# Designs tried in a protein design chat: VH-VL binders against o27280. Part 42

Target 1, 266 residues: o27280
Amino acid sequence: MDSMNVPEVLEIKRIVEESESVKTFIFSWDFRREVRPGQFVMVWDFRDEKPMSVSLIDPVRSEIGISIRRVGEFTDRVHGLSEGDLLGIRGPYGRGFELMGRDILLVGGGIGMAPLAALADEATARGMRVDALVAARTADELLFLDRLEAAGVNISTCTDDGSCGFKGFAHERLLTLEENHDMAAVCGPEPMMFQVMRILDERDVPAQLSLERYMKCAVGICGQCCLDDTGFRVCAEGPVFWSQELSRVREFGRYRRDPAGRRVPW

## First folded at step 18 (VH-VL)

Design id4
Fold by ESMFold2, last read:
Structure id4 (fold): chain C 266 residues (1-266), chain A 118 residues (1-118), chain B 108 residues (1-108)
Amino acid sequence: as target 1 above (266 residues)
Amino acid sequence: EVQLLEPGGGLVQPGGSLRLSCEASGFTFSKYWMSWVRQAPGKGLEWVSYISTGGRSTFYADSVRGRFTISRDSSKNTLFLQMSSLRAEDTAVYYCAKWYIGRAFDIWGQGTLVTVSS
Amino acid sequence: SYVLTQPPSVSVAPGQTARITCGGNKIGSESVHWYQQKPGQAPVLVVYYDSYRPSGLPERFSGSNSGNTATLTISRVEAGDEADYYCQVYDESSDHYVFGGGTKLTVL
């Protein structure tokens, strides 16, 4: 047993209201426990414990930020907390994003922008050019735009309802963007990620995708195994995977929903 | 069937130039970053350079920056290393290597010897 | 620049377990890869992402990585395992690949 298996009780230092439904909770953090964009922590409210993506990594201020969308009883309780209240944090866990090259495209849907915002900060600090496509259902659900702009990220937006930026889905906006990038990172709803991955593969842009459902694998509770390049079965550590790893996973992107909600093949 | 083949190599005087090539087969060359890695006689492995999938971005070890140029031609499935201003310490076996997940190298050529001596 | 430190040599009896270390500052936060190189031959990837084995490699090869040390473990060592072994990371701060100095495994 190492320190990553034992929650540390931390005081909420600051709360940032990112949207009506999303708050970022900021804690002091000892960076002897290193954190990489794309990794997650287990957040414990002394009743229940849930995995949450890291959205802010700030060694200068000795701060970490965890963005949490209100979706149920646990997150409702956490959203009701104030600065000075306590939460348990254990981790980090999982495989983070890996950076190479001189530029990167980020494609984020909804809360999926949380780990990508952390990655954007890392990439810009390393001198990479960062383009971000930020997607949501409505303008009010677009996350981290001011932070990304302040970091010098080139932002494109899309909303399902057209209230901000391109009207339509992220992959439709992607088709109208510059196609040359050294790499990409993608996080959001699985149907969006599958369509985006297909386009990036056609462009020969290597991509990493973060999948929420594989966070259990990274904590050691695996529901399925990934298939190796040559048919070798290996339990892969998530939540971040290279697109090459995902092309062999039977369930990823098997079907989509049309606008009427009907299941259709990809 | 997956292969990297490096013809070439040879003896060059200090200050001279040499172009290495590496021909890929059995995989989709355009989808992978590619590297050159060298090994001086009796010494360890030293990364030299890598190039992005589209060829847009190149990176070099400090020991070769400004003297070596990596390039690729996806229509010929070929990686190149143009070496200029060669020094005795550039004497090595030069390998080409294919990117693998995790930023590893899964496929290596058998290498080509470059000897820089007067 | 990031430095990986390996012992220059390790000796082991046939049938026993060899452990080859790769030291680096907080290397446990890096993805570590291992290569076997026999005399006159190209390196061969034997472990990647700290602990994954490429297809076709014997189960005898395994790896671990935590803190400041990554370890390649070769169980039931055979004479054919005698080779040089290199660890490797990618250093994002320099955008360079980095290799360790190599370890000669001798099978007694």
Scores: ipSAE 0.808, ipTM 0.912, lowest interface PAE 0.9, mean pLDDT 87
Fold by OpenDDE, fold request of step 19:
Structure id4 (fold): chain C 266 residues (1-266), chain A 118 residues (1-118), chain B 108 residues (1-108)
Amino acid sequence: as target 1 above (266 residues)
Amino acid sequence: EVQLLEPGGGLVQPGGSLRLSCEASGFTFSKYWMSWVRQAPGKGLEWVSYISTGGRSTFYADSVRGRFTISRDSSKNTLFLQMSSLRAEDTAVYYCAKWYIGRAFDIWGQGTLVTVSS
Amino acid sequence: SYVLTQPPSVSVAPGQTARITCGGNKIGSESVHWYQQKPGQAPVLVVYYDSYRPSGLPERFSGSNSGNTATLTISRVEAGDEADYYCQVYDESSDHYVFGGGTKLTVL
């Protein structure tokens, strides 16, 4: 087994309150182990382990950030931690985003903005024009707006309740935007991603999408994150997929499998 | 049948100009980045240029920047390479190539020979 | 400029396993693709994303990538596998596609 598969016990250097339900945990990172936006790490709280996207990559400070949404028992425990506390981190794993072109459209929903925020930093550092459509249910759930703005990202917001920006869903807002981009990166609720992908395809905009599935091993062995029909493992072939790949995935945007392997709707 | 056809090659004198074309069929041309890759006689593959799907962005190898222009016409499913100020070292078989996932090339034309010689 | 280094030639007997390497700085963090080119023909994609095969390619073709070396492995080599093989990456720092110098595989 690669040493990468052994969790490193790391101290939480800082915690950033992104929203009521989202915190970013900052860790020191040895960048001899390279990490790319879109990749994920396995976070171990010494009881359970969950995959989390990297939301911050800072080689200058030798730090990475992991944004975690409070959604269950594991994340409840993690959200109870303080600076100076310890977590186990192994990885990074999976395929990250691949940048091409001069401009990129980021479409993110909720916590899906986590990997996109990291991608935004990389893209802007590369000198790309970055437009971001940031979606959430309500204004207070919009993530990373200040960070994105500071990076020079052109932000468009949409909220389900209209409390900020466009009232409606991300794909609806996207339909109102006429400008095309060299490529797009998408991450968020899968139904949102499905609709966004459809629109981008119609517009001939190459797109990468980051999928979320139940993961256990993170190394493509256990098959828990396997997508139906294709055999794609989200941890190995993903979590970032090109739209051309996802077009082959029947379950995409339609259903997922729970930890017991049962089909559940989104 | 998926294919790329490349007419337009030939003999040209140094300093001359030549326009290559690549006609795509069997796939939705407008959905893919396209590239030109060349191969000098007895040499390896060298990337020349690529263009975004909408043609908004173009990229060039340092060796051809300022002399070559890549363009595309989606209505004709055609990729172009306008070459100017041609040099002997530009002599090569020129391939058009279709983008594939991961930034690979899954479809190649058969290539067209461009010979720059006095 | 990002550089990919390949051995100029590799020889293998029929039925044996050929390994063609592609060296690059931290290439393990890059997506490496491999192309087969037979004389007078256009290149053919044989491995993409380090280790995946396009549809129609035999399982004899495989790839790996770690550290500073990517490797194309061809098991049970056949006479028809004799060709030039090129590795390729995309360099995001320069917005360039980069090919290796190519390796001539000779089947003895």
Scores: ipSAE 0.934, ipTM 0.960, lowest interface PAE 0.5, mean pLDDT 96
Fold by OpenDDE, look of step 18:
Structure id4 (fold): chain C 266 residues (1-266), chain A 118 residues (1-118), chain B 108 residues (1-108)
Amino acid sequence: as target 1 above (266 residues)
Amino acid sequence: EVQLLEPGGGLVQPGGSLRLSCEASGFTFSKYWMSWVRQAPGKGLEWVSYISTGGRSTFYADSVRGRFTISRDSSKNTLFLQMSSLRAEDTAVYYCAKWYIGRAFDIWGQGTLVTVSS
Amino acid sequence: SYVLTQPPSVSVAPGQTARITCGGNKIGSESVHWYQQKPGQAPVLVVYYDSYRPSGLPERFSGSNSGNTATLTISRVEAGDEADYYCQVYDESSDHYVFGGGTKLTVL
């Protein structure tokens, strides 16, 4: 194993409570190891290891942030941690987002906003116009709004229950937006991404989408994150894919495989 | 068959203007960013210009900025390069190229020769 | 401006392995693409994203990228592989596509 694959034990520098279910853990980071929005790291709590997207990249402060949603045993443990506690981090891995053009549309759902928040920072720093459609089930689950606003992002919100912004799903809100963009980046529930991708395709807007799959090795060896038909490994060829690539993936938007390799419908 | 055709090359005097065209077929032209790449005789490839799908954003090499204008017409599946204030060093075969993924070009035209000479 | 450096020429005997390098500052952090150009023809994409092959390209073509050097490897070289090869990146700092100077591969 090269140095990249050895977990580094890092101290949690800060914890930001993003929502009731989401926390951002901030770590000191040596930026000699480059990290791009859309890439992921493997987080190790000395019992289990899970892939997590990088949600903050701050070269000035020499920090990265990892946003984690509380969804199971591993994340329960991690959410129980405090500043000063230790986690193992290895990576970054995977293909990140590529910025093109002068304006970009970000479409994020729930925790999917994590990598997009990092992308927003980079895009705005480059002088790009950034529009973000932030979706969640409820207003309380909308992530990174203050951060995005502070970065100069033009935000549109939608919630399933209508508690904030447009009442409905992200793709429905997108249909009401008339302006096109040079590029789009999408991350969230796969059914959302699937619908959004279709709309963007119809509008001739190139899109990159970040997929979530069960990952074990993160280095393209174990095959646990392989997508049907194409053999794409989410950890190696992804997690960010061009819409052109995903158009070849029949699995996309339809089902995923669980840790046992069984099909799990969306 | 996927192809790009560039018919617009020719001989032009220094300081003159020339408009190149690139007609696309065999794929949905409107869905792809497009580029011009040129190659001087006996030299390497040099990127010239890049345009977004909708034509909203354009990019140029420093060597041609202010003199060349890239544009596109989706209704005609055609990419254009308006060249002005042409110089001898602009003499080259000009290729139109289709974006693939990851900022690579998968389809190239056969190129059209532009000769700038007095 | 970002500069990619290639050797002007590489010679290889048929059946042997050719390696064409592309040097750049921290090029390993960039996505490198490779093009083949035969005399009088347009360039053809042979490797993208450092190591992936477009459909229809033989497995003899492979690529790697780390540190300051990207490498195009052509195994079991054939006479038909004789061509100029160009590496290419996108410079985000300048929004420029950048090509290497090209390498002429001669099959002896």
Scores: ipSAE 0.902, ipTM 0.942, lowest interface PAE 0.5, mean pLDDT 95

Design id7
Fold by OpenDDE, look of step 18:
Structure id7 (fold): chain C 266 residues (1-266), chain A 118 residues (1-118), chain B 108 residues (1-108)
Amino acid sequence: as target 1 above (266 residues)
Amino acid sequence: EVQLLEPGGGLVQPGGSLRLSCEASGFTFSRYWMSWVRQAPGKGLEWVSYISTGGRSTFYADSVRGRFTISRDSSKNTLFLQMSSLRAEDTAVYYCAKWYIGRAFDIWGQGTLVTVSS
Amino acid sequence: SYVLTQPPSVSVAPGQTARITCGGNKIGSESVHWYQQKPGQAPVLVVYYDSERPSGLPERFSGSNSGNTATLTISRVEAGDEADYYCQVYDESSDHYVFGGGTKLTVL
């Protein structure tokens, strides 16, 4: 058994309240095990295991952060934890984001901002210009704004209800932005990503998109996260895909497989 | 058919200048980063330069920085490499290459020979 | 500067398996791509993202990458596989594309 596949029991060092529904759990991390923005870890609460994106990578403090949205039984349990409590972490897994060029556009929706926040840190550290379109249903669900601002990110917000920034969806806001970038990174609800990708393609902006699928093994064996037609495994070939790759994925933006393998529409 | 054509090679004296062109067809040229890669006679591949889709960002190998300029014209589906202050060590077959994914190159031109000699 | 090291040459008998290595510091954390170049021809992408094959490439071509070594494996080698093979990465620290020195594969 590969050592990376054995969960390491880690103490929650800190918990950051990002929003009413999102917490970031911070752990000490040995960076001899490299981690890239866009990669995910499997979080184990000794009952169940779920894939979670890394939202913070801090080699200086030797810490990583995992942002978790409260959406079900597992995350309910995790959200009930306190600093000092233990979680099992294995990974990281998957393909992370690749930075190209001198400027990058980040488009994130909801918890999708988690991996993009980590990417923003890396990009800004490299001296890249970073623009971020942060989308959420409401103002209080906008994530990482202070953190992004502190990093020097130029932020544009949009909310479904208009409570902050542009009233509407991310792709609608994107249409109002005239400036192009060397590349884009996108993460959020798949319908959002689908629309955003189309716009970016029309603008000849190379884009990377992070997909979410049900994952079981995280090592490309079980096939639970396999995308139709292509055979791409989100845990192995993803979760970050180039738009060129996703253009080949018929289910993208249309439906997903639930844990039972059933097609469920977005 | 997807292809890249490089017609602009030739003989030039040291210190001279030469402009290479690469014409793309069979794919949406404007959507892809483009690169120049060269190969000296009997030697390996050496990356020279690459340019973003919109041409806003350009990058160069240390060996050519300040002497070479990469550019593109989307309206003509053409990639350019302006070479100046040419040296003998710049003698090589120059390939234009199309970006694929993961920073790989999936399409290459057949190359054009540039010979720098007195 | 980032350096990729390849053996200058590898020889293999027809039908056997050829393995071409590409060494680099922590190359396992990089995405490695491989190109085949036959005499007088342009390079052809044969493996990308360490282990993925472009459309049209035979399954005989495979790749792996871990630690400090990436490996291109060509199984059931044919005479037509005789060529130079180059590994390639992108060095984010310098924004440079980096090629290995190339390996001449000879089919005996």
Scores: ipSAE 0.912, ipTM 0.945, lowest interface PAE 0.5, mean pLDDT 95
Fold by OpenDDE, fold request of step 19:
Structure id7 (fold): chain C 266 residues (1-266), chain A 118 residues (1-118), chain B 108 residues (1-108)
Amino acid sequence: as target 1 above (266 residues)
Amino acid sequence: EVQLLEPGGGLVQPGGSLRLSCEASGFTFSRYWMSWVRQAPGKGLEWVSYISTGGRSTFYADSVRGRFTISRDSSKNTLFLQMSSLRAEDTAVYYCAKWYIGRAFDIWGQGTLVTVSS
Amino acid sequence: SYVLTQPPSVSVAPGQTARITCGGNKIGSESVHWYQQKPGQAPVLVVYYDSERPSGLPERFSGSNSGNTATLTISRVEAGDEADYYCQVYDESSDHYVFGGGTKLTVL
């Protein structure tokens, strides 16, 4: 078994409270193990294991960050941890984002901004112009704004309740933006991503989208994250997909499989 | 049928200019990045240039930067390569190539020979 | 500039397995694509994303990528597989597409 498949027990170096429901856990990282924005790690709290996107990649400080939203028992336990506590981390896994061109549009919703924040750092470091459409339910749920601004990202916000920026959904805000980009990266609720992809396709903007599915092994063996018809494994062929790939995925934006393999709506 | 056609090759003297064209059919041309790749006689593949879907961003290999200009016309489904200050080392078969998933090239033209010689 | 290194030639007997390597610094973290080029023809994509096959390509063609080496594997080699094979990546640091030097596969 590849050494990357053995969890490393790491100490939580720092915890950043991003919002009421989201915390970023920072770890020392040996960058001999390459990590790319869009890839995920398996986080092990010694009871359960869940896939989490990498939201911070800092080679200067030799740190990575994992942003976790409180959504269930596992994340409740993790959110109860303190600096100095331990977590198991294995990975990274999956296909990350691929950068191309001189400018990129990032469209993120909620915790979907986690991998995009990391991508923003990389893109800006390359000298790319980065525009980010950051969406959330409310102003208090908008993630990484200060960090993005500090990186030189041009930010547009939208909230469901209009508490910050454009009142409405990300795809609605996108329709009001006239400028096209060389490419786009999208991550958030799948219905959002579906609508955003449609608009980007109509505008001839190549787009990458990061999917979320139930994962068990993270190494493309168990098939729990397999997409219907195509046989794509989100952990192996994803989680980042090109829009052209997702155009072949019937379930995209429509339904997902639960841990029992049943179709459930978004 | 998906295809790329390159009709514009020929013989040119050193220091001369030549414009290549690549006509696309069978797919939505405007949706894809496009590239030029060349191959000198008996040599390997060398990337030359690529252009964004909207044509706003262009990139060039160091060997051709400042001398070659890539452009596109979506209304004509055509990719162009304007070559100037041509050198003997620019002699090659020039292929146009369509961007594919993962930054691969899934569709290639048959290539057009450009010969730079006195 | 990012450099991809391929052996200049590989020879195999019909029915055997050919392995063509592509070396690059931390190439395992890159998406590697492979092209087949027969004499007098344009290149043809045979493997993309390290291990994916385009529609219409036989299962005899496979790819892998880890560490500093990507490998194109052609099982049950046929005479028709004789060609030049090129690996390719995109170098984000320079915004260049990079090809390997190519490998001539000879079927004995």
Scores: ipSAE 0.933, ipTM 0.959, lowest interface PAE 0.5, mean pLDDT 96
Fold by OpenDDE, fold request of step 19:
Structure id7 (fold): chain C 266 residues (1-266), chain A 118 residues (1-118), chain B 108 residues (1-108)
Amino acid sequence: as target 1 above (266 residues)
Amino acid sequence: EVQLLEPGGGLVQPGGSLRLSCEASGFTFSRYWMSWVRQAPGKGLEWVSYISTGGRSTFYADSVRGRFTISRDSSKNTLFLQMSSLRAEDTAVYYCAKWYIGRAFDIWGQGTLVTVSS
Amino acid sequence: SYVLTQPPSVSVAPGQTARITCGGNKIGSESVHWYQQKPGQAPVLVVYYDSERPSGLPERFSGSNSGNTATLTISRVEAGDEADYYCQVYDESSDHYVFGGGTKLTVL
């Protein structure tokens, strides 16, 4: 097998429009190179490179999917691509989610549902009961609902404007749920994850959370994705962290480093 | 001090029953998955069972399934292993172990010897 | 069932480096942990998450993975390092914890 650190130029096999701002790009994949939910790949458009979570893992079709939200120049360019166009993909990198127990609660916000959708597929395939709290600003921004439903996931929705499901934030919806799970997986805006983790800790529910940080090398050498105090590298020790690990991370839920290394609030 | 204490081992005849206990102190017991791991004399480590934080989910090695029952009491910070239909091959030192990051075990009891013999 | 394979014994002179391997076809996809067990004592976690070191453990202990093999490396070996060492994973396909057969490290 070739080195995972060399980008492989792959053709976009198909594009799924998940929402107005999110597209899933599907590629043929050689599964001799294993990939786990929660891991990320580096996507190269021959000008710039960005880390993206894998949102679809299909060994039967020999395909992977990468869901990308349109948020900046790089993603604008990628969203302009068509089926048949080329992208460079290297990876996968990082630590993925670990499944344990018989039931799992997924709490996702916005594009954070991307890795959780892949996790949902794996968990359901293993025969786990999967409950998902899917949060977004508005109803039209809720991601992967049909896919999750088809997989047998029990879905609760939450929207900021109340256009679908619970009106409010994910942690507020979570407070209304009485059932505890064997474990939880969380991915979304960090303020959301921070509040959700607090609630899960109080309920003695082990949780994994996927962090987003600026990444450059993706191989743990450049230090751009280092978390303060702990020295954790999101690309190497993450992006999936256990809540026990994040409890040691002072910056979690409070601030992050931008590409220039400056502290910026959420 | 963080520790796990296992007082319940002993000698039992084949076909008999024995209940092990593991008392936790120095950490929030209710927050962690717990396991039993055993070691036959002169042999390696063998996982026996583990239980979720709330006790709702339990898992067993094939060698003990149907004979052993893992349970916990959060009010007493205690893990239990009810063993029934004991066999000679169940003779071992039994350790209780606390779940740690990545599904490791960071805290172990001192172990308690269970001897199954006529 | 999933099996982790370790050499039964490894010998090393004091001050040298010991390497203990753990083979399994899911190594790299599942996190590997290592335990040290001295005679008459309970196991002690020495490496977790493939390469993380618990607080209080010396830097002489390190872990790495390559292909289907995990390796525990003990540099500058001391007499006190003589013990049995076990690798461990969690098999998600069976919901079982799996230990290797153990390796006896002898310090000559």
Scores: ipSAE 0.931, ipTM 0.958, lowest interface PAE 0.5, mean pLDDT 96

